# Ledger of designs, part 23: VHH binders against Thiamine-monophosphate kinase (thiL)

Target 1, 333 residues: Thiamine-monophosphate kinase (thiL), of Prochlorococcus marinus (q7vei9)
Amino acid sequence: MLKEENTQEILHDLGEQEILNRLRKYMDYGQIDDDTALIKSYKKELIINTDMLVEDVHFSEITTNPNHIGWKAVATNLSDLACSGLEEVIGITVGLSAPSSTPWSWVDGVYTGIKAALNKFGGKLLGGDCSNGKQKTLCITALGTKGPLNLHRSNARPGDYLITSGPHGLSRLGLSLLLSDPITKSINVPNLLKEHAIKAHQEPQPPIKALQTLLKCKPYAMPWNAAATDSSDGLLEAIESLCRSSNCTAVVDHKNLPKHADWPSGKQWNDWCLEGGEDFELVVSLPPNWAKAWLKAMPCTKAIGRMKEGPAKAMWSNGETIQKAMDTKFEHF
Short names: E, the ipSAE of ESMFold2; O, the ipSAE of OpenDDE; V2, 0.75 times the mean of E and O plus 0.25 times the DockQ between their complexes.

## First folded at step 7 (VHH; framework vhh_7qbe_3)

Design v3 (from p9 with E98F D103R; at its last look DockQ between E and O 0.01; V2 from the best seeds 0.00; counts 0 for: pae E 17.8 > 2, unsure alone 63.1 < 65, grease 27.3 > 24.2, SAP .831 > .668, placed apart)
Fold by OpenDDE, look of step 7:
Structure v3 (fold): chain B 333 residues (1-333), chain A 120 residues (1-120)
Amino acid sequence: as target 1 above (333 residues)
Amino acid sequence: QLQLVESGGGLVQAGGSLRLSCTASGFTYDMGWFRQGPGKEREFVASISVSGGSTYYADSVKGRFTISRDNAKNTLYLQMNSLKSEDTAVYYCAAVYFWSTLRESEYDYWGKGTRVTVSS
């Protein structure tokens, strides 16, 4: 009887989505279907998120100094809170691991960046822990109060406008520039775009302002329900996430991609716009009246498509399937 | 309205050093220093991002000047070393609302300036 070598599945083979799916069995039903956890208290609803930054995965010495690391850590977490209807940032906890050989200046820099971000976006450092480790890592838990907006990915409906809060692909371009990637060297990138891209990568901005504007633009007679997520994992992933949760089809217009004004032309650059990741913009599905109001109020927003009845997928307006560019996608495992 | 107040200017000999400070009445985003010499247009000197992680310098001051900030004190600094006669100017502190830029037009708030005179 040939002992079927139970080939142990490894994380790389599973991928992040499958891992998350398998982890569902350890949680209440629907617990991970949102970007944050909701905690109901007597007086206020709290939203909580935890996110990790790992050296050589999320940052490197080449691309990100300590101040940037701290900033990015806060920004990433606050983006998740924002897409869940954040009203006020309460604060964050920080778990830090680093080799014992790490200079104090690095730690000090990280926390300086954290403090700067908190000063800008709100909240305070609530506490944390430090430990020796083989790799530099930050684990941040962010706490905020939930506002009146009920933002759930599942709230998308046929007929909704698909809207982004800002341009996409900048962070990816910034990374490429910082790494002196031959791809970006092959083209003439305007100086302004370079600066914007690098800044987007090193000092990302959570879409809190966008959220606030969204809130203000809600028509009076309309419910507080909408669908939103952030584009931390890329625009396409965000769209697909909305589709999966809502069981709607997203129809995207390739002519209306949320590109920077000076964005390079071409398939590769479109791919970066769609799949580059770490843009931390809101991707929202809104009823038409609300969508129009928001588009008018916030010029950096862009309607990129519509939701329709159909299978949970994203497609182009011409009926073609949106193909993922494998080479540009960030893999978590 | 955000107020910026510069200090630290004065007379210094060529080769000397000065440290300028800019105190803001509140939290600021990206900040920078500009200067205007006699008979010259205002020019960019240095800028620093809100996190302090990104700094930019004009070529004319690179290696000699260092921009830094203390967000706890809402203070911007400019350490000026190896000063030259051409560095003589009124130095202005500026703050940006959102994006750091090398351009004067991108800054929303300005101080009244502090005079730096470098004697030969």
Scores: ipSAE 0.035, ipTM 0.519, lowest interface PAE 2.6, mean pLDDT 89
Fold by ESMFold2, look of step 7:
Structure v3 (fold): chain B 333 residues (1-333), chain A 120 residues (1-120)
Amino acid sequence: as target 1 above (333 residues)
Amino acid sequence: QLQLVESGGGLVQAGGSLRLSCTASGFTYDMGWFRQGPGKEREFVASISVSGGSTYYADSVKGRFTISRDNAKNTLYLQMNSLKSEDTAVYYCAAVYFWSTLRESEYDYWGKGTRVTVSS
């Protein structure tokens, strides 16, 4: 039996009514008392996404604090909406399950992180629920309006430029640094890269700005279609997904991998750039004139390759198939 | 807007040499040379990657022509040796945004050309 020895308030001692009272500050006045949130009618299609974050599966106290957990929960949902052509974030609902022994400070930290992300990216906390459970769990449903751009993995065409919205591998490097892994201790990581990598892991940015700039750069006469996916499961997986869905070959140049300016040289670091995951960037296939406009408008974007007629695979410019070096695929079942 | 300007064309006797240059108004990626002879279709001559590490040549010029680039000066070169009458053409500088290709349709930027005439 575990004895609690701390000065912090725990959920058991507060009870449901006091917990709800404290959560009011994260919502519009009166919303926490209503069973439903009223959403005004839109003349646009709506998009919706639900993700779960589970303690010791999706987050841990070793690498993140409660504010990071709340932020990540919003960011991951908004990234999914962005990759579907999000126009405007309407809001989210939050289901929280936690043991009664959980400190209030943990819950308050999570909601502080949620509010911070919503303030940055848009939308409101529309409602939610809290319940007793044996394991800390967040279930977030996000709602937004769909804009005019039809983003679909199958829209890539031979001759397109393959572009990333930002650098890759940073979140994986950040995780390694936070865990003090021997691999990152074997090199001297510059302080600026270290700070950027840790921030990318703890405070990920959904690609909303990149999407908005992509929309503004569309040539007037072009249809509202483009090929895209996100790189949350890794850059190589994103590229291969585009190839499979569009039945095209992606040709990638080693020299054009989307690296941070101070990114280390070598196979290990190229592998993390390709396969690290949780970078939450857009990977886009665009006709040349749209691609050039986007690259000019957003310095963080990088053309990493071209789409070509050929088998559905990713290849280096020397003709070799890009081989998966890491087993980073996560499966719940 | 990116511009490509060729120079160095002229009249040369068969067996002679000539060096073409192409100055870009800004940074360029993979670049190449194409040519169009009298009454003929435009054809690939040579290409070079952005780093200069990969070069490709048409069979008709292999061993006689050398492509090179100076990225600090944004300049592409074509050294043409052992010239033949069939090398008479307007030579075009071309650039792609990303990587070299052997086909005309994949080049994004084109110069106006420089004439090379090989007399027998």
Scores: ipSAE 0.000, ipTM 0.112, lowest interface PAE 17.8, mean pLDDT 83
ESMFold2 (binder alone), look of step 7: mean pLDDT 81; pTM 0.834

Design v4 (from p9 with E98Y D103R; at its last look DockQ between E and O 0.39; V2 from the best seeds 0.00; counts 0 for: pae E 6.5 > 2, grease 29.6 > 24.2, SAP .76 > .668)
Fold by OpenDDE, look of step 7:
Structure v4 (fold): chain B 333 residues (1-333), chain A 120 residues (1-120)
Amino acid sequence: as target 1 above (333 residues)
Amino acid sequence: QLQLVESGGGLVQAGGSLRLSCTASGFTYDMGWFRQGPGKEREFVASISVSGGSTYYADSVKGRFTISRDNAKNTLYLQMNSLKSEDTAVYYCAAVYYWSTLRESEYDYWGKGTRVTVSS
């Protein structure tokens, strides 16, 4: 009887999505299907999110100073709250681990960045913990109140407009610039774009303003329901996420990608726009009237496509499948 | 409306140091210092991002000037070392509402300025 060597599956082989799928069994049904957890209290609904930043995964000494790390940590979490219909930021807790050899200036810098972000976007540092560790890590839990918008990925419907709140790919470009990537060196990037890209990477902005504008643009007679997520994992991933949750097909117009005005032309750069990640923009599916109102009110928004009835997938308007660029995908494990 | 108030200007000898402060009436985003010398156009001196993590300097002041901020106090600073006669100017504090670091046109709020005179 050949002992079936129970080859222990490792996280790398599973990938993040499969890991999350397996973790579903430990939670209530549907709990993991949203970007945040909803807590119903007597007077207010709370939304919460936890996100981690790990050295050499999410930041490095080359690309991100301590202030940026702190800022990014807050911004990332608030982006998740925003795509879930955030009304007000309550605050955050911070779990910090770092080697004992870490200078105080690093810690101080991180918290300075955190405080700066909170001052801008709202909320307080509520508490946290510090521990010795082998690697620098930040675990942040963000708390906010839920507003009237019911933003769930599953709310996408055929006929909806697919809209982004801003340009995509800037963070990835910024990273490339900071790393002195040969790819970026091979092209002439305008100075303004360089600055914007680097800033987008180092000091990302959660789409809170976009959310507020979205709220204001809702037609009176329309329900508060819409579909939204953020583009932290890339635009394409965000779109596909909406499709998976809503069982709709997204039809994306190649000509209407949400590119910066000075964005380089070419497939590679389109790929960065689609898959670069860490842009932290809202990706929304809206009824036509609401979509039009939002597009008019917020010039940085862009209609990139439409939702239709069909299988849960994203496709180009010409009927072709959107192919993922293998080399640009961020792997969590 | 956001108000910016500069302080710390004065007369200093060449090679000396001054520290300028700018107090904002509220929280600000990116901030910067500009200066205008006699008979010259206003020029960029330094800028700092909202987080304090990013700083930019004009080439003429790089290595001599340091920009910093204390968000708890809503205060911007400019430490000026090794001052030269060419540094004589009215120094202006500026704040940005959204995104920009280098251009005068990108700043939304301005102080009244503080005069720095460097004597040979």
Scores: ipSAE 0.031, ipTM 0.535, lowest interface PAE 2.6, mean pLDDT 89
Fold by ESMFold2, look of step 7:
Structure v4 (fold): chain B 333 residues (1-333), chain A 120 residues (1-120)
Amino acid sequence: as target 1 above (333 residues)
Amino acid sequence: QLQLVESGGGLVQAGGSLRLSCTASGFTYDMGWFRQGPGKEREFVASISVSGGSTYYADSVKGRFTISRDNAKNTLYLQMNSLKSEDTAVYYCAAVYYWSTLRESEYDYWGKGTRVTVSS
């Protein structure tokens, strides 16, 4: 169950000085008093990503609590960096806007989740800003070094294996369980699957370990190029993105869909696996020798199909074009 | 080799308090506390997720025990208040070291335990 600490202390009553004093524990000594963070860099390329999280757009307190929000915010930023060939996380900055009536426990929970994710995946909280506003909003910028792998959607080639770094649909199932959607009530979802799905939704794993093993498995003869994108907008969208950018056909076998072992049968469940979103896995196209090495070295990876010459689309192995069934596109404006 | 080391056990009078700690030698995902009373099976006490956002308590300890973690120190805590004679047990720290959706068991690593005795 979701348990909060004392919520009676609010930001207005604490005031800016006390808020800053409490935030010191999440940063290096003295950093909160500096307007900028000094980054000592080497001769490596840097990669930067910024995401905004807005209450009632990107998170809901019905399905997540502050610790989950803080963890997820870091994890989603790091997933974006991983898709660009992240080597090392340097750190993040956090812009926070919230009503002055917001409980301190909410802010403390968010930063606790941020700290937990940074401790797990690397990097430091480098700084940030806070302000009064009507709606809770987080803006996180993540900074890292780029490794040697040229990871780009356009690098897929006919003959490649199409591989996912993990199972898909779990986050969407987790959301439905937390909302008590009718489809999750119509069958008995096994307890382990429920646990995995809720965890995937609330505390996702960015694909950093998958990326690290991908680098280690590169055959010496292969160039430092691979095709990848993430599956945050859904597995099918990721596959189609690879096809469009590389001008290749993806051929997928129904039996190879990257499902959890206890994933239910049925159209809705297949639709969630293909289109559910927020799974934050790598979807990768690799030459066969590299693919085989990665599949062996990394649990949870699965070869789901092959790339071939042809029009930019995703097809089932029986020749039918894979059709979108869900409205998974989201537009802010 | 991931190691879990519990501390903070001892003899306490009923109604008293103790705080247990468990230090992990490396990174963990979810962590929890279990206990085994004299002549009884090991039972779940409390758990906390890797972010700290999800906690769960056995009914027998709800409202009296509080689980928390400090991920920077790789340390899990159990604050035990209003202790009862029935809380007498060896308390074990447990952790999920590597999360995988293919995993069939919930906890991979276990400490050796710390003894808590509550005098009636």
Scores: ipSAE 0.060, ipTM 0.582, lowest interface PAE 6.5, mean pLDDT 85
ESMFold2 (binder alone), look of step 7: mean pLDDT 82; pTM 0.844

Design v5 (from p9 with E98Q D103R E104P; at its last fold request DockQ between E and O 0.90; V2 from the best seeds 0.00; counts 0 for: pae E 2.005 > 2)
Fold by ESMFold2, look of step 7:
Structure v5 (fold): chain B 333 residues (1-333), chain A 120 residues (1-120)
Amino acid sequence: as target 1 above (333 residues)
Amino acid sequence: QLQLVESGGGLVQAGGSLRLSCTASGFTYDMGWFRQGPGKEREFVASISVSGGSTYYADSVKGRFTISRDNAKNTLYLQMNSLKSEDTAVYYCAAVYQWSTLRPSEYDYWGKGTRVTVSS
């Protein structure tokens, strides 16, 4: 019944100066008016990462809202820093491109999500830029200090345990539920699993707590070296990346796949667990004593296999090479 | 140890409005409101994610109640409109580190509750 004209403020009508004026509440006083951010001197190594989130590639209005997009932009960057042994988040910069017809409420929502993630995980919004463009795009650069752990894909050794920091496949299931895909529509997915899956897709958690627990449980005499990568491109890709960088074989046991407690049985579900992507967990290769300590200290962790001497491949415990069932490796070109 | 303190409960006539608040000693959590009526189990009312992007409502309150949060003030709100006698309950604020759900067993921290009584 109630009929009203469109009253949303759009970027075209506000203009760049008003947009920047409204964004200052997300930054330290005066930062938005400066072309650069001053970073205080650090005695520690710095680590830096840049990721892009592109409309219809990494998000859509069907599956996420602006708050989710802003949160995800921070979380994906922080996941990469965590896998390099992050100690402290210094901050981020944000490049935003959007059509001039974009509502201000969309931009405000994005920055609300960004600030919420920074408040939770650390760091400040250091600055950024905005521009007109045909496609909504966020480019986030994140900066942090490196802690004592030399965490690198190439540090895996034969004899290590292969461990995940949490369950996999949730984000892929969440995406399917949000899109009402026929496969998830025709299957009776338990309600708790649905809730966790949707949330994992919309508000992923970078593995900051997993990293901190890993540091705390290191046996005293053991060196500050371990192998890790995140699973944002999928668990199988993460495992294969470790194998390639370390020139090792990973031997994975089917029964130890890191599944949610209510995860269904079947090939499709195993494929999503291995290849779903955007789960933002640590995939870690650890010497046995450290592995056992971490597994005990953090209930969500799961030992999924062992690293062995051999070709740079992921194999099942029965000797078969793990084959990609989905074309889940995203390639931009 | 996260501490949650509810306020704003009281007596209100049916059809009226009431706003509940919950202050927290830290506010980087997903938050929810639950309620427990006389002789009933604690039930979900509403939840909101830490980013503010995900809100959920029980069917019985949808359209009448609004959950919101002010992360700068570490405060969760429940705006309760068009109140009915069946809304009479003790209302609890709850928090979980990640991924709020409809289930009270999934929340790690709870306030002591605030009483809401809706008179006919």
Scores: ipSAE 0.575, ipTM 0.844, lowest interface PAE 2.0, mean pLDDT 88
Fold by OpenDDE, fold request of step 13:
Structure v5 (fold): chain B 333 residues (1-333), chain A 120 residues (1-120)
Amino acid sequence: as target 1 above (333 residues)
Amino acid sequence: QLQLVESGGGLVQAGGSLRLSCTASGFTYDMGWFRQGPGKEREFVASISVSGGSTYYADSVKGRFTISRDNAKNTLYLQMNSLKSEDTAVYYCAAVYQWSTLRPSEYDYWGKGTRVTVSS
């Protein structure tokens, strides 16, 4: 009985037109028939960002399914919009390149993930393009409306609370688990933490809800100015970024790091919390009254320190310098 | 409040197949199937992430059951093949907004269940 090797349809066999036709199901009716997307903005400011995902650089089939790739692509872009004071997601454009030998199922998976993320966080697929390439790549441009919050890293001030919107290090732990890293095998990671970590890595959540609650918690008569960034490059990097832009010193409490409830104890794990990256939580500098209101309203938030006058650096509350453990800054080039 | 409605349960012979459906009023959740047999505790069957990229199965159903979702229809599915008498249970659809989990206690929303009876 010749096992009919169900020859997976590849992009080469479909051609560009058929691929586009199949992608119609992920877009509004008629959207693909237009060369451009018309966005109606009724006197609202727009925010826009572009991000690229490249195979073996930003994602791998070992750790990330096509659905995850699509989801992550949207989530990361929306995180950037959130850090800029996003009010509403309008949509995204998608440029996709892949080798002609790529199975259709991969493309379908990516767009399934994209659509799922858009359904959850808002917006629609506005358009895009597909091309043959040597590597699988996604270029996503996200568009949103600007809300009343003026979020700039330079807005940090002495006396502000340094607050995170959620736990850190989970994505890094998730990656380690997915790679069967000996480091994570050497310890007993609770099952709940494993699940959360893997989920954080494969399906990160942009901090849109956190942003919305932040906005709601602004005290009356306070300016709309605050400092915020996300922790995509790590918590420490986020903090240092705020410091550099604002010329403030961040004093971080070592005992009050934003750790998962089941987070392992020890220096190595603290380092992952601080430097792991891809957590996509808000890192915010807020005036005391605003900070207190937000902390009360959103239980997953944590005050991890304070801003003070001084050189642009992060330090521990005991006066020690925060030493970077992980030398490997993701070098884009 | 998210509403979950299961369907597709019934009587099936051992070795047979059945497909369960769960319609949700919202479809931005991680979804899962649980079952409770006679005199047994509710147990995990399968789960699927919101993106559809992650699926988990109980060891007892692995290779026989397939969980899937159609986001356009707001419907969760459980294809059950090679059914056994031990699969007899009320099957429940469950949803969680933030995290995928194998633990029933972590799910926020539950359906009323659909009964599956497998006859020897």
Scores: ipSAE 0.783, ipTM 0.897, lowest interface PAE 0.6, mean pLDDT 91
ESMFold2 (binder alone), look of step 7: mean pLDDT 82; pTM 0.838
OpenDDE, look of step 7: ipSAE 0.656; ipTM 0.850
ESMFold2, look of step 9: ipSAE 0.435; ipTM 0.786
ESMFold2 (binder alone), look of step 9: mean pLDDT 82; pTM 0.838
OpenDDE, look of step 9: ipSAE 0.637; ipTM 0.840
ESMFold2, fold request of step 13: ipSAE 0.558, 0.468, 0.475; ipTM 0.838, 0.795, 0.802
ESMFold2 (binder alone), fold request of step 13: mean pLDDT 81, 82, 81; pTM 0.831, 0.842, 0.838
OpenDDE, fold request of step 13: ipSAE 0.697, 0.780; ipTM 0.860, 0.896

Design v6 (from s35 with E98W W99Y; at its last look DockQ between E and O 0.01; V2 from the best seeds 0.00; counts 0 for: pae O 10.9 > 2, grease 25.2 > 24.2, SAP .711 > .668, placed apart)
Fold by ESMFold2, look of step 7:
Structure v6 (fold): chain B 333 residues (1-333), chain A 120 residues (1-120)
Amino acid sequence: as target 1 above (333 residues)
Amino acid sequence: QLQLVESGGGLVQAGGSLRLSCTASGFTYDMGWFRQGPGKEREFVASISGSGGSTYYADSVKGRFTISRDNAKNTLYLQMNSLKSEDTAVYYCAAVYWYSTLRESEYDYWGKGTRVTVSS
C-alpha cells in the first residue's frame, strides 16, 4: 500500500519544515523543536570531533547505499573518539547539504543508517541542520566522555610492542569487489573473505571493543598512558604517524602483517593490507606486559612489530625502509 | 557485556532429533557451536558467518546437523538429526567480536552450555 510513497518525493517538493518534521523519529521527543541540545553535567572530561563526508570524495552510490553512508559517517567519528580514549558516546549532530532534487528516500536512508550505528555503539542524535547545496555532504560532530586512559600517538616508547586491533586491507578489497576490479575477478576470492571485506567497506566497525579490552587488561601498576592512532588512512600511515609523533622507529615483521586468514598471497595483496585504508582499527604501541595481556584478552589483535630508538620512520625487520607502493595519501588541496 | 544463553538440550533416543538455540544479549557477528563429550576436549561442531551466507561443519556432523541464525531475534540455531550416542556432550554457543575463519580457534565469547544425552 504505502511501499513506494517516499521513493518518488524530492526535497524541493517537501521543503525544510516537512523535512525536519520527518526527521523527528530519529531524535528524542521534542529535540527537533530546539535550536540547541542540552548536555547535562557529566562530571567528566568531554571529547569532540568533526568529520565531513562528501559525495564522490568519501562515498559513492555505486559502492554504498544511503544506509551505509549514514553508518560510515557515525563510525568514522567514533573511531576518532576511540583513539582519544572514549568512554561513552553522548551523541552527534548532523549537518546535511544536498541538491533540492535529492529523493527523500536518500535522506531517510542516511538517517536510518545513522540511527542504526548509534543504537549499536551508543549515543543519540542531538540535532543538526539541512541546507540546499550542489553536492551531497554530511558534516558529523560527535561528542563523548573521556575515560581514564591518556591515549595519544606521541606516547610510544622504544621497547614497546606495535599491535593492531584487527585485520587490515579488508575495506580496500571490499571496494575492489564492489567495483569489479580486474584483479578480484581473476582470482576466486573465498566467499567468507568477500562477506567480511564488503562489510568492512560498507559498515565499518569503530574500535570501541578493542579500546574497552585495552582498558580492562591494563596491568594494575601501569600508568594510564598508551600510544595509539586509528588506521583509517592506512596501516602504514598509522605506523608512520606514531613514529613521527613519538620520535621512534617502528620495526615491522613481514610475517606478522595483520591479514585476514583467507587473504590472498602476493605483493599486491600485502600492499593493500599495509596501505588500503578505511579499516578503522586501533594501531597501538604498548609496554610488553600490557601488550601481552591485551593480545591474550582479545584474540583478534596481532603484534606486528616493535618500537625502537631511531629516526621517525617505519622499517622492515631486515633494516629496509618500508616504501609506499601505492599513492594512498589523499589530500583535499 | 555480551551474554550467550543456550537452550534446547535434553535426553533423546538414538536416531532422534533435537534443536538447540542460543540467544545473544548483544550484537554478535560470526557464531558457532562447540561440544565437549565425557572425558574429551571441547571440539568444533559448526559455524556460520554474520550474514548467514557461509557455513562450515565438522566432518562428524555433516549431513546430520544444520546451523542457522535469525538476526532479527539475535538467535543462533543448531538442528541435530539422526543423533548417535557419540553426539552426547555439553554443547556450547560461541561468538567472535568481528571476524572468524569459521574454523575452530577464534571465538571470544562462550555460553554456559546445554547438555545433550543420546541414549542407546
Scores: ipSAE 0.241, ipTM 0.681, lowest interface PAE 4.5, mean pLDDT 86
Fold by OpenDDE, look of step 7:
Structure v6 (fold): chain B 333 residues (1-333), chain A 120 residues (1-120)
Amino acid sequence: as target 1 above (333 residues)
Amino acid sequence: QLQLVESGGGLVQAGGSLRLSCTASGFTYDMGWFRQGPGKEREFVASISGSGGSTYYADSVKGRFTISRDNAKNTLYLQMNSLKSEDTAVYYCAAVYWYSTLRESEYDYWGKGTRVTVSS
């Protein structure tokens, strides 16, 4: 009886999206379609997010000090809360795993970074757990109150402006610089850009200010509904995510990519802007009047395109499909 | 490349009405009408947002002209009422992908134009 080698599908072969799709069956309908979970309470609506940081995946000793790891952990989670219409940060819980051989100074540094971020953006450390593990990992759950904005990826509509809250690609460039990547050595990167890039990578900023400004710019007679996500997995991924959820086509102008003022020219660098990841900016689909108001109020925002009726995809304004660069795909598994 | 084709131009008496159409070969976002009279520079007439929710008019045509669009047909319209001799011009359809604009330089695509002549 030839044991049918039940070739069990492995996570690597499935990919993150398929994994998430399969996990839908364990949740209420639509639950996974948002960056956060909404909890209805008697007085306030709560939003909750969980995100993991894993050594050699999300951080390394070469690129990120313990303090920065802690900061990044908070920032990442708060970014998710922000793109879901965060009003106030309540706090976070921290699950920490690390090898027994890990020095206390590392742990202390991480929590110092966490505290620093919380002090800046709000909230408190609510609790957590520690365990021995083979790798250093942080599992952060962030809690916040939901404001009046109803930000859901599915709210994108044809005719909307596609807007980013800030520049993209900086974190990826920062990583490259920190790793002394030959690619970045081959070009002359201005010092200011280097500093910004490294800072973006080591000390990312959740787009809370951008969210607050977005809220203030809403026209009075306009509904509170808009579409938003963050660019943690890259700008292109964020755009595509909006498209998938809303069943709209995004038309992006290559001339209006959200690049740093000193961003290098070339395809590779455009790819980093589009697919670099860990920028933690808001990617928003807004009605025209709201979009214009926000663009005017916040100079770091940039309209990069429009949403139209069509298949769930991102395309260039010239009609070409936006192709993902092979080398820039962050694989979760 | 997006193609824009204007139609509906012609001869009309002062006080009369005319409806212009512009058909796009694909989906367009913000669209507008411009006109160029004899011996004059091209001037803004009207614009409409991709959703159709926002419209803008030149002061000279406000209250007389109405811009509209049918996205299902990829067609832009300009209803011109109470026409004046000063409205005599070649009317051009224009399209942009991004911001509502009143500036000619910001439009990416242009039609060949349709001639409107208003007789006294």
Scores: ipSAE 0.007, ipTM 0.307, lowest interface PAE 10.9, mean pLDDT 88
ESMFold2 (binder alone), look of step 7: mean pLDDT 83; pTM 0.854

